# Designs tried in a protein design chat: VHH binders against p49116. Part 299

Target 1, 238 residues: p49116
Amino acid sequence: EGPLLSDTHVTFKLTMPSPMPEYLNVHYICESASRLLFLSMHWARSIPAFQALGQDCNTSLVRACWNELFTLGLAQCAQVMSLSTILAAIVNHLQNSIQEDKLSGDRIKQVMEHIWKLQEFCNSMAKLDIDGYEYAYLKAIVLFSPDHPGLTSTSQIEKFQEKAQMELQDYVQKTYSEDTYRLARILVRLPALRLMSSNITEELFFTGLIGNVSIDSIIPYILKMETAEYNGQITGAS

## First folded at step 16 (VHH)

Design N91 (framework vhh_7qbe_3)
Fold by ESMFold2-Fast, scan of step 16:
Structure N91 (fold): chain B 238 residues (1-238), chain A 119 residues (1-119)
Amino acid sequence: as target 1 above (238 residues)
Amino acid sequence: QLQLVESGGGLVQAGGSLRLSCTASGNDYAMGWFRQGPGKEREFVASISRSSSYTYYADSVKGRFTISRDNAKNTLYLQMNSLKSEDTAVYYCAADQWGRYRAPNYDYWGKGTRVTVSS
């Protein structure tokens, strides 16, 4: 039909909790991350192609890729979030946990390796100066991944992913016409997203969730929320 | 709303140099310089990406002008060397909200600073 994404899908504006505390804590980090997660889910749900797949498929897709969408969102919103400051606070907390013998050395190593991978990814995206249109299409490519186990309607999902890839190519060739290899430089960053553990992302950013609820368990509820409820979560409005 | 304020314009002799500055109220933008000469349409001069990884120049200024930025100071610069009478124009800084250093259109604009190059 028409294009996979409209200009409304390029808009991705994260509203941070205000004011920022003097010292970063688990609650501030969790609230910031939750707002980004809700913004990412709301973004996905607003895509007509996504809606056309049906609720069960939508839930399965987001459960499979939420960590990739979240990580792209961290890279895109790194400056707004002061992500480097958040990661430094997490590292400081981990170093204190080592001194107090609260975590195993193997677990701390895994978490530190995850933080290094996240920093490398965000730095690579910053160095490429990925624009808002490119981020929207990269998120769409990740969202419409037909290769996750257990998915139904995989042929339709693949068609939407191919459409996202084609529209990204058309956009980059039109906008950055003299930069022949820009698209290739951007696309080779995507495989790194699958190397990052969703369990470790959850531990780093969502430890403050009430009732120790998992991201996997809340996804169906987020996707069912009315628009006003989404907006309330994104902005922190009551 | 993003505010852009240009400075550094003035009168300079042909072959001379001048540095323009643009102070912005934020730094999370791709930015560029445009100019409009007497009786001419506004034309693109140079642009720079958010992290300074990419720059783009109009053919008429390549090798003579250098665009740069200092994100800590929220300031964009245009170093103009080997100035010609044809460079006489009001110079505008501009910013793109989507981070496109080669945007088809820019969202935010300053009011301009005048550069006059005498023979």
Scores: ipSAE 0.744, ipTM 0.892, lowest interface PAE 0.9, mean pLDDT 89

Design N92 (framework vhh_7qbe_3)
Fold by ESMFold2-Fast, scan of step 16:
Structure N92 (fold): chain B 238 residues (1-238), chain A 119 residues (1-119)
Amino acid sequence: as target 1 above (238 residues)
Amino acid sequence: QLQLVESGGGLVQAGGSLRLSCTASGNDYAMGWFRQGPGKEREFVASISRSSSYTYYADSVKGRFTISRDNAKNTLYLQMNSLKSEDTAVYYCAADQYARYRAPNYDYWGKGTRVTVSS
């Protein structure tokens, strides 16, 4: 078979909500994060290998890895999102909550640790100058993870992950031929994605979801969206 | 929309030096220089990663040109030494969202600055 990813899968363009509010609020952050999540899931569903696994497997796979895909997307789109400004606003809110005794110290500590892990991850990706091809393959490696509980077709998923790893290796060796250890430096960043709680990610970025809807519950819906319906969601058009 | 503005072009004697600058409205991009000489297609000259950790050069300019950037000033530079008449071209600053360092089709382009190398 042909390559796992084509040049079209390298393209990952986030369109931010407009206009930007004078002051950051929960709704703007949630809309921005939702657009990135929708873009990430649309990216995944466009991969022929992913489509070949079937609807049930696709749903289970994305439910298992959406936080890893989302976090890689945050790192890749950090500048266009002004992620540092969003995180600073969240930190300021947490500091005010401590002063006003509105949240438990234990919960604030967990959230702050998550923010520090996220900042460390994004900073490490920036320092490594991860390029668009590398981001696409890293996303494919986490998407085709055969080791999540409850997955079917694990042998096929493992083969697709191995193919992603091989294509990443070939790309890095050809493009960064003088940097013998670049691939190793990139791959050792991936375990950090699994140290970040999906529940805390959901609290930080998706608190504005109407009706207290969980990300887990909306994944099957997003994966079934037609292209026109998807485009309507990411542009905010009725 | 990213804006790129080149400066520093001009007339210079063969064997001389010239420094080009490009001011960008943002810095989270791989950046590069391309050139188009008289009667020629646009060609890659040099590129640099967001952190400056990686630089790439066309074989024709290796050892003579140095690409660098100052992210605090959102400025990209091309230091051109040992200039030859064949370096005469319009030089374009370019930026790429996906860090396609050697790709011919960068996402954003400046209007160009003219460099003429006299014999």
Scores: ipSAE 0.144, ipTM 0.578, lowest interface PAE 5.0, mean pLDDT 85

Design N93 (framework vhh_7qbe_3)
Fold by ESMFold2-Fast, scan of step 16:
Structure N93 (fold): chain B 238 residues (1-238), chain A 119 residues (1-119)
Amino acid sequence: as target 1 above (238 residues)
Amino acid sequence: QLQLVESGGGLVQAGGSLRLSCTASGNDYAMGWFRQGPGKEREFVASISRSSSYTYYADSVKGRFTISRDNAKNTLYLQMNSLKSEDTAVYYCAADQYGRFRAPNYDYWGKGTRVTVSS
């Protein structure tokens, strides 16, 4: 077998809606987040190892890890998205909701803790200057997680995760040979992804989504989309 | 496509200082400086990561040259001190699209700026 990821899987280019409005609104944030989500799903679907697991396993894996993939994508695309500006707008909206008594104090605390965890994660990744190859392998490690409940192909998934870990190690050791502890610094960031709630991510970034549709419910449809439909979603062209 | 434009080259006396600049059309890149002297192959000089957390230098320039960047201005700098005749070269700005500050190959290159160090 060849490598788990090819150079085509390292390319991860987010196209933002243009122009950015002077005052951020729910629709702009939702469209930006949706483009990142579709780009992340298209990335996963393009991996031969992922395809080899079959459609049912693919759906189960992505449903279990989409929030982790999305969060890694937010960190990787933070500059392109002006993520700090988006998060500031969300915080401002939450503070206004406190004054208007629209949300409980417990819910606001829960959401603010999520935002702080997200900011800490993105800041840690930025300080480490994680490159595109490292991000691709971190996404693969997250995607091929054999420890989610209900998975049936756990042995094969574990094999792909171990392959991702080995290829990341080889890459870092060759590329950043003078930094003996770089791999360890990178890997200890990953557990934090599981402490962030997918329900809160959905509320913060996907409030503009039409209908009673959850991210969990649309994942099977996104994974079945034709390539042209994926391209339309990530560029906004149609 | 990313555009890179070097400036600041010129004639300087040995022991002098010079600051090179490279203006980029974007800043989400790891960047580096390379040089090619008369009758020599192009060689690595220095590199810097996207957020400036990491810098690398060729042994020949360590302690004399400093790489830095201003991402708000999309500008990369190379401060050259204690210049030697051996530093005479065309200096090239380069960028890596994947953010690899130890890239084996760079994707984007400027046209270069000439530095001449007289005795």
Scores: ipSAE 0.695, ipTM 0.869, lowest interface PAE 1.1, mean pLDDT 89

Design N94 (framework vhh_7qbe_3)
Fold by ESMFold2-Fast, scan of step 16:
Parts: structure tokens; C-alpha cells; sequence
Structure N94 (fold): chain B 238 residues (1-238), chain A 119 residues (1-119)
């Protein structure tokens, strides 16, 4: 068999809604986050190994790891998203909510801790200057996680994860041969992704979704979207 | 498409110094300097990662050249000290879209700026 990922899987281009409003609002943040989520799911769906696991397994994997994929995407696209500006706007809104006595202090503390963890994760990735190939393999390692409850085909998923790890190792050793410990520095960042709450990510970035719609409920529909509809979301079409 | 424009080339005496600049239409790239001397193939000179955490130099320029960048100004620099006749070349700035500060090839290239070192 050939490599797990091809060069086409390294290209990860987020197109932001334009123009950026003078004052950030929940709809702009939600649209930006939705584009990143759609790009991330399209990326996963394009991997032949992922396709080979079948629709039910694909849905279960993405439901289990979408928050980790999304967070890696935030780190990778932080500059094009102006993520620091988005997070500052969210923090400002939360501070105003405390003053207006609309949210409990415990909830605000949880959300602020999540924002701090997200900022530290993105900063650590930026300091390591993680490249596009490294991001692609980290996303593959996260996607092919065999240890989520309720998964079938765990043996095959584990083999794909090991293949992702081996290909990342080969890439880093060949590309950054003078930095003996780079792979270790990169891999120790991954456990932090599982400590971040998907519920808080939904609240921060997807609160503009209409009705009682969760990311978990829309995942099967996004994975089944026609290519034209998917490209429309990715390229910024209305 | 990323646009790269080099400047700062010229004539300088051996042992002298020169600073090259490259202005880019964006800064989310790993960048590098390459050169091509008369009758020679293009060769790597130096590279710098997106956040300047990593820099790499060809053995022929180590200790003499310094690569740096100002991301707020979308500008890449090459400070060249203790110049030698062998440094005579057209200098090109280049960018890698994947952020590889040890890229085997680069995606975007400027048109170059000429540096002549007289003895």
C-alpha cells in the first residue's frame, strides 16, 4: 500500500467571510468556525484509509474527535482567522456578562480556563513553527484514534494511526535532521487536546447555530454533503 | 499568488557588508534566501521559520550572514558581513507555503537582486 497521506492532504486553506465586521458578532464567529469545521471534515473524508473504514465508522470517529481536529485547525489557521481578535471579543463579552449578572461565576471561570488552554495550545504550536505536513499527520493521528468508546474496527483504526505516526517520524527525521528531539516536542502537545471540553467549544464558536442543533447531530450530514455544496462552504460562497 | 520583491543589492568591496531586503504580500510562510553565481547552479544560503524560532545557514555563510524577519512589515532580511568574491551572485528570496523551514523546494520566488563583491 502507498502512503497514508498524499501531498493533496497537506493543503489546508481556510477562506474567511468577507468583509470582517467592525464589531465581531456571534454570526461572524459562527460562520468562520463553521467554515473551519467543514474544511476539517472535507479533509478527513478525502483520505482513502478513512473512506475504507465505512460510513458508520467514519461518523463515529469524527463525532469522537471533531473538537481535537477543530482545535488543531484553530492553531494552524490562527493567523488567517485573526484568532486572538476573536478570543478577545469573546472575553470582552464574558466580562460584560459578569457585570450584568447574567452568568454564574463558576461557569465563567470554566469558560475562561478553556480560553486560556486554547491560547496556550496555539502559542505552543506557533513557537514550534509546526509546518503543514506536521499538522496533516497530527490531524491523522487524532482522527485514527482507536481508544474512543463504542468504536468498531479498532484494530484497523490502530493500524492507520500507527502508519500516521511512522510517516510523521520519517518526515520529521528527514526534513529536520538536525533537531533530534523535534518529534517528541510535537507529540507531547497532543494530550492537551483531550482535556478541552467540546461543549465549551460549541458555546464559544457555534452559538450562532439556529435551534437546538449540536455539532454531534450535524456531523453525519456534513460527511454526506455533495462536493459542490462542500466547496461552496469552503470558498466562501453565500 | 504571493509576490516577493528583493532590494539592497549592489557593488561592495571584499570584507565589506551589505543588507538585502525582501518585501512580501503576506507573512504566513517559512522563507529563505538563495543565490546563483556566474556559471553556477542556484544554491541555498539561509532560511527562517514563520515565527523566527528556527534559522539555518549554508556552511559557506555560517558566522558571516544573518537572516531575520519583521512580520509586521512583511519583510525578510539578509545581513551579509565579511563579504568574499565568492559571494558574488544574484540573490533570490523564496517562500514555502507549508511553513517548512527546511523545505526541499520553495513555492514562491522573487526576481532577484544582484550583489557584486570586488577584490
Amino acid sequence: as target 1 above (238 residues)
Amino acid sequence: QLQLVESGGGLVQAGGSLRLSCTASGNDYAMGWFRQGPGKEREFVASISRSSSYTYYADSVKGRFTISRDNAKNTLYLQMNSLKSEDTAVYYCAADQYGRHRAPNYDYWGKGTRVTVSS
Scores: ipSAE 0.637, ipTM 0.843, lowest interface PAE 1.1, mean pLDDT 88

Design N95 (framework vhh_7qbe_3)
Fold by ESMFold2-Fast, scan of step 16:
Structure N95 (fold): chain B 238 residues (1-238), chain A 119 residues (1-119)
Amino acid sequence: as target 1 above (238 residues)
Amino acid sequence: QLQLVESGGGLVQAGGSLRLSCTASGNDYAMGWFRQGPGKEREFVASISRSSSYTYYADSVKGRFTISRDNAKNTLYLQMNSLKSEDTAVYYCAADQYGRWRAPNYDYWGKGTRVTVSS
């Protein structure tokens, strides 16, 4: 009835670990990525439509789409994260691993292809100058995806996705009325999110903090966290 | 909070040119120029998206003014050519926290720089 998202759901502010180290290290990258992941899950949990689906459905949705939400968050927060600097450091480390024969050539190829896809996606979003309202609706479209295997309540999820699509259309057509094809250019960016491996995302951004624990395994715990615990993870205060 | 400081205003003859600058404490914003003439409401002049992919101009300045930005220097520019007496105003730099170059209201504002166009 009312809008799917309010202004509180458009606000998406990442606070980075401070101070930034002189040389990037695994700890800084993992802490930064963890803050973004927690911010993304807190964002999803705050949506009344998401809460209405119930805990089991919420867990299943986030397990299915966390990599897509995280990647959209990387694109949205690319400037505040200095994402280009982080990716350059990862590429440099991989190039050194090739020189020192520490990783297989096949594995390095897979990881480099993933980084290339991520860079292309973030560059595409930057060139489109996707605004905060557009990002909020794109995240909602991704979150309320009824087509992931194993989901229940798919009709209700589809209804919320259609509502997100409708509100994005209304927003773009009203705000950027002179740009007739903007909505189409934005929406065709979304399929690329499903081509990126969640396993490679875990290895690039979360290995130093999570170790042998899968993100899928921690999602139920993150979604059950109190607001104070979320704030602690987002700001680095425990 | 974001700080915005305008500069480059002054007195100029009709038909002349001026370049205004706005120095910002950050660059992750859509930005725009507004002006307020004597006894008039504040009006939109021009805006630019964060990556400079999109610009938008008020009909009164199209073809005469050019908005641009240098994100490495956190600086916004307004190149004003073929100035008219009607362009006399205090010019304000503004920024939108959500990255909207077509925002209904901007979140951050400078204190303005005065432009006087003499005949």
Scores: ipSAE 0.786, ipTM 0.908, lowest interface PAE 0.6, mean pLDDT 88

Design N96 (framework vhh_7qbe_3)
Fold by ESMFold2-Fast, scan of step 16:
Structure N96 (fold): chain B 238 residues (1-238), chain A 119 residues (1-119)
Amino acid sequence: as target 1 above (238 residues)
Amino acid sequence: QLQLVESGGGLVQAGGSLRLSCTASGNDYAMGWFRQGPGKEREFVASISRSSSYTYYADSVKGRFTISRDNAKNTLYLQMNSLKSEDTAVYYCAADQYGRYRGPNYDYWGKGTRVTVSS
């Protein structure tokens, strides 16, 4: 009953570490990416439909789709993050690693192809001028994906995905009534998210994580955080 | 927190041209121009999406007015050609925080710049 998303779920405000260093480093990139990841997980947790699926299903869904949510978040927050500057710094580091024989050529090629796919995705989203309501519904479509292996409650997840798709359609048709094909242009961007490797995303953006921790391993702990503890993490207060 | 400042208004003869400018403290917004003529409600004039990929015009100004923006300068423009006496109004710059170039409501507004078209 009621809409899948409310106005509170449309607001998505990333607080960047301040100030931006003169030269980008692994720690600044990792902290920025971690804040976006925490914001994305807190956003998912705030959806009543998501909460209704239960903790085990919530963990499984986010583990399956965190890379897609993160990539949508990168596209949505590209300007506030200065994402083009971050990606340029990563490319420069990779080129220096080739020249210094620190990484294999095959690995660097895989990483460069991933960066090109990410840049193409973010550029396509920018060119479409996706608004905040559209981003919220695209994130919901990705979150409520019933087709990941090992999921339980797949029929309920599919119901929520269909509800997200229907509400996006209603929103776009009412808001952009003169642009009959806008919804189609937006939706055909989603399959590209599945082509992006979560392992390479993790290597590019989360290399500064202390200890041998993976994003997969920390997801259940982030999802269990109290609101105050979450706010401490996103602001860097503790 | 977003500040919008309009400029470029003035007196112009019918059939003439004016270019309005609006300087903003940020550029991650869909933006538009609205106007309010004597004894009339505020009406939509034109809007532009964040990356200028999309523009939208009121039927009354279509073919005569052109909206554009320079995101490097955080500036929005409205080029007004073939001005008519009914274009006389205070013109307002507006911005939408969610990037909706077709939304009915805008979140941030300037103070306005007056355009008078004499016959």
Scores: ipSAE 0.707, ipTM 0.872, lowest interface PAE 1.0, mean pLDDT 88

Design N97 (framework vhh_7qbe_3)
Fold by ESMFold2-Fast, scan of step 16:
Structure N97 (fold): chain B 238 residues (1-238), chain A 119 residues (1-119)
Amino acid sequence: as target 1 above (238 residues)
Amino acid sequence: QLQLVESGGGLVQAGGSLRLSCTASGNDYAMGWFRQGPGKEREFVASISRSSSYTYYADSVKGRFTISRDNAKNTLYLQMNSLKSEDTAVYYCAADQYGRYRTPNYDYWGKGTRVTVSS
């Protein structure tokens, strides 16, 4: 069989809602985050190896790893998103919530710690200057994680993860041949993704979702979307 | 699409210095400099990663040329010192959409700026 990822799986272009408002609001942040989430899920479902695992396994994998994929996407798209500006707006909103007694001090501390971890992760990825090919393989390693509870077909998932790791190694060694330790520096960033709470990510980025639905509940519907429906979500068209 | 405009070329004496600039319409790219001398094929000169963490140089320019960038100004620079007659060429700015400062093929190219080194 051929490679796990083709050149079509490297292209990852986020289209932001336009224009950016003068003052960021929950709607703009949620729309931006939703576009990134939809782009990430569309990316995953386009992989032949992913499709081969079947619908039930696909849903279980994405439910288990969507926060990791989303966070990698935030790091990859930090410039186009002006992520630092979005995070600053979220921090400002949290400070106002303290004054209005709408949120506990302990909860605010947890959320601020999450924002700090996210900033540290994105800054470390930026400093390493991770390229689009490396991001594609890191996302594949995260997607094909066999160690999440409740997964079926774990041996096949492990095979695809090992293939992703092997192809990343081959890519880095060929492309950055003079940098012997680049692969190790990249891979040691991945464990930090599992320390970030999916519940806090939902609260920060997806508060504007209609009907108070969780990301977990909408994943099966996003994965079943026809290309036209998916494109409508990504471009902001109805 | 990304637009790249080179400037700073001119006539300089051997042993002299010159700084080239490349103004880009965006900064989310790995970037590089190439050159093409009279009767020669286009050759790689230097490259720099998006955040300036990594640079790479052709053996012919190591120790003499320095690549740098100012992302706030969307500008790439090439500081050329100890210039030789062999450095005479049209210098081109290039960018890679995937952020690869080590790539055989760049996606975007400027129109070039001419450097002539007189002996």
Scores: ipSAE 0.778, ipTM 0.904, lowest interface PAE 0.6, mean pLDDT 89

Design N98 (framework vhh_7qbe_3)
Fold by ESMFold2-Fast, scan of step 16:
Structure N98 (fold): chain B 238 residues (1-238), chain A 119 residues (1-119)
Amino acid sequence: as target 1 above (238 residues)
Amino acid sequence: QLQLVESGGGLVQAGGSLRLSCTASGNDYAMGWFRQGPGKEREFVASISRSSSYTYYADSVKGRFTISRDNAKNTLYLQMNSLKSEDTAVYYCAADQYGRYRVPNYDYWGKGTRVTVSS
């Protein structure tokens, strides 16, 4: 069959809330992060192979990998988001919390280690100058991960992951033919995504969510509601 | 909506040097230089990745030309040394929206700046 990803899946355009406030607050950070998360889920839903797995599998898959997709999105959109400025603001808040004894020292250490891992990952991706096509395939590789607990259709998921890996290889070999080790440099970055805590990502970026709901709880609704909104606009039903 | 404006072209003697500049309205792009000489097709000269980690040169200019960028100033440069009469051309600045510094076609183009090398 045809390719796993089409050119439409390479386009990944984040629209930031405007204007950026003079002093970053939890609402601005949360709105920015939510837009990236929504864009990431909309991107995943647009893939025919993903749709073919069915709603239950799609929900389980995204619940398992949303943090990896989100982190790749942070790296890809780092300049548009002014991510370094956001992370600096979070660090300043944490340093003030240490001085005022508002958070436990163990928790602050854990969160700071997560921020350092995130900064290192984004810096590594920037130094590699990962292009839009490479990001699309890396996101597909993490999306179609067959090794998460509780998944059904793991054989089909594995085949889609292998297809993503093969198409990335073909792309890199064709586009960067003189750089025989580029693919290896790119792929060796992926294991770090699995070491980052989704709970800490949620605390750093999504604290401003109305109703004190978790990302795990929101995922099924984002997948379902965005599809309904998109279809409603096309059919003129709303 | 990216705007690219080249400058620095002019007349120079063979063996001389010239630096071209291209000012962009943004910096989140892989960028390159192309040229078109009298009676010739447009050809690739050099390219640079978004963070300057990678550069790529046409064989005809390797060792003589250096591409660089200053993202704080949104400016791309081409330092041209040991100029030859065959380097006479209109030089164009180009940018790729997906960050690919190795592409057959670029998405955005400047209007060009003329370089004439006399012998």
Scores: ipSAE 0.713, ipTM 0.874, lowest interface PAE 0.9, mean pLDDT 88

Design N99 (framework vhh_7qbe_3)
Fold by ESMFold2-Fast, scan of step 16:
Structure N99 (fold): chain B 238 residues (1-238), chain A 119 residues (1-119)
Amino acid sequence: as target 1 above (238 residues)
Amino acid sequence: QLQLVESGGGLVQAGGSLRLSCTASGNDYAMGWFRQGPGKEREFVASISRSSSYTYYADSVKGRFTISRDNAKNTLYLQMNSLKSEDTAVYYCAADQYGRYRPPNYDYWGKGTRVTVSS
């Protein structure tokens, strides 16, 4: 009946660790990524439709799609994060690892391919000038994916995904009325998110910062946090 | 928090040209130009997306005005050609926090720069 997302769900403000170090290091990259991950999970948790599905379903959905939400967040926050500079630093580290024979060529190839896919995705979103409302609906579309194994409320999840798609269509047609094919250009970018490995994302952005536990393991804990704890994580305040 | 400062206004004769600039404290915004003539309501002039991939113009200025931006300099431009007396107005720079080059309302505004077109 009412809209799936309100204006509060469009606002997505990443607070970067301050001050920025003179030279980028793994700790700064991991802290920045962690803040984005917590912001993304807090965003999902705040949606009334998401809350209505219940705790077990909420956990299953976020476990299945956190990498897609995180990647959309990287694209949306690419400028405030200086993502291109972070990725360049990671590439430089990998090139040095090749020269020192520290990593296998096959492993480096896999990681470099992942970085290339991520750069291509973020560049495509930047060239389309995706706005904050469009990002919010794209995140909702990937969050309410009924096709993940083990889901029990698939018909209701599908209805929420369809509602997200319809509201995105209405928004784009109203806001960018002279650009007849904008929606199609946006939607054809989404399948690329499913091709990115969550394991490689963890390796690049979360090694050591979350401890030696997987993102999958911490999701239920994060979803149960009080609002003050969420705010502490996304700002670094305690 | 975004600060916007317009410059480049002045007196110009009909048929002449003028370039307006808007210096911003950041560049991760969709931006636009508005104007308000004497005794008139504020009206939309032109807008541009963050990466300059998309521009939009009011019918009254199409073919005469060009909007552009230099993100490295955090500067928005409005090149005004074939000026008419009807273009006389205070010109305002505006920005949208959500990156919409066609928002219903803009979030940030400059204080304006005055353009007078004499016959």
Scores: ipSAE 0.754, ipTM 0.897, lowest interface PAE 0.7, mean pLDDT 88

Design Z1 (framework vhh_enristomig)
Fold by ESMFold2-Fast, scan of step 16:
Structure Z1 (fold): chain B 238 residues (1-238), chain A 119 residues (1-119)
Amino acid sequence: as target 1 above (238 residues)
Amino acid sequence: EVQLLESGGGEVQPGGSLRLSCAASGFTVSSNHISWYRQAPGKQREWVSTIYTGGRTNYAESVKGRFTISRDNAKNTLYLQMSSLRAEDTAVYYCATLSEYLRQFSDVWGQGTLVTVKP
């Protein structure tokens, strides 16, 4: 009954901390990332199909896919965040640290590889000129993934994923009728999201703001937030 | 000119107490999220506690009820009060406003202070 996503689910408006500091610091980066994470989780919890699965299933799904949702959000909001500037600064620091032997070589290599994978992903999405409807459906496909271990209601989750795929296909065929292979080009980007480490994402983007053992520890709290409390977090009001 | 300087480490017996200090220069502790981390020999660095800009605090499960993080705005200093110390608390303790990868930015890591809990 009805479409999986409404026009309200296409709207994805990130409000950045202002002003951007003269010199980048972890506080600005972590606040920006935290706002994107909160926005992504609020987006997910606003979907009626997601609500229908119940609290335990919702928490399990988001714990399994938050890094994929976050990475899609980074790609979608890359310009607003000045993500390329942030990543370039981190890469420059890591390259200097390799030469000066200030950090473990193995750790630096892992982080550099993650940053390169992230840059390649964001660049591929930019090159494809992915629009707001396409991002909304890609996030839904990722969210309603039935193949994570330990999930209940997997048949229902699979039905919602299939519905997301069908609605994306319909949208692309109608909007980009002249590009018969566009949907295939978009969908082959998704497997790369599962190759990126959530642990390295936490290290790069969330140091200084969360201070928890992992994002997993705060996910249930974010999903249960009242709307006013959530808005306070994404705007930094209190 | 932004720096953090940890102190207060030393040797203690199991069940003992220590207070670690982190003195800040070039910025205000009350205006930043500041964390305590620790690194035991041969292990990865682990998060211990954070005090947020608004004064909220959080703790790793292993230290809840035993450690207390606080600030002294007049001294521009962060503290970690440690009680009921155990052998597994033996580590170098660091005060930090950023991850190791981002130390070139305005926030900084401290040099660390060694805590040894001897049986």
Scores: ipSAE 0.000, ipTM 0.150, lowest interface PAE 13.4, mean pLDDT 80

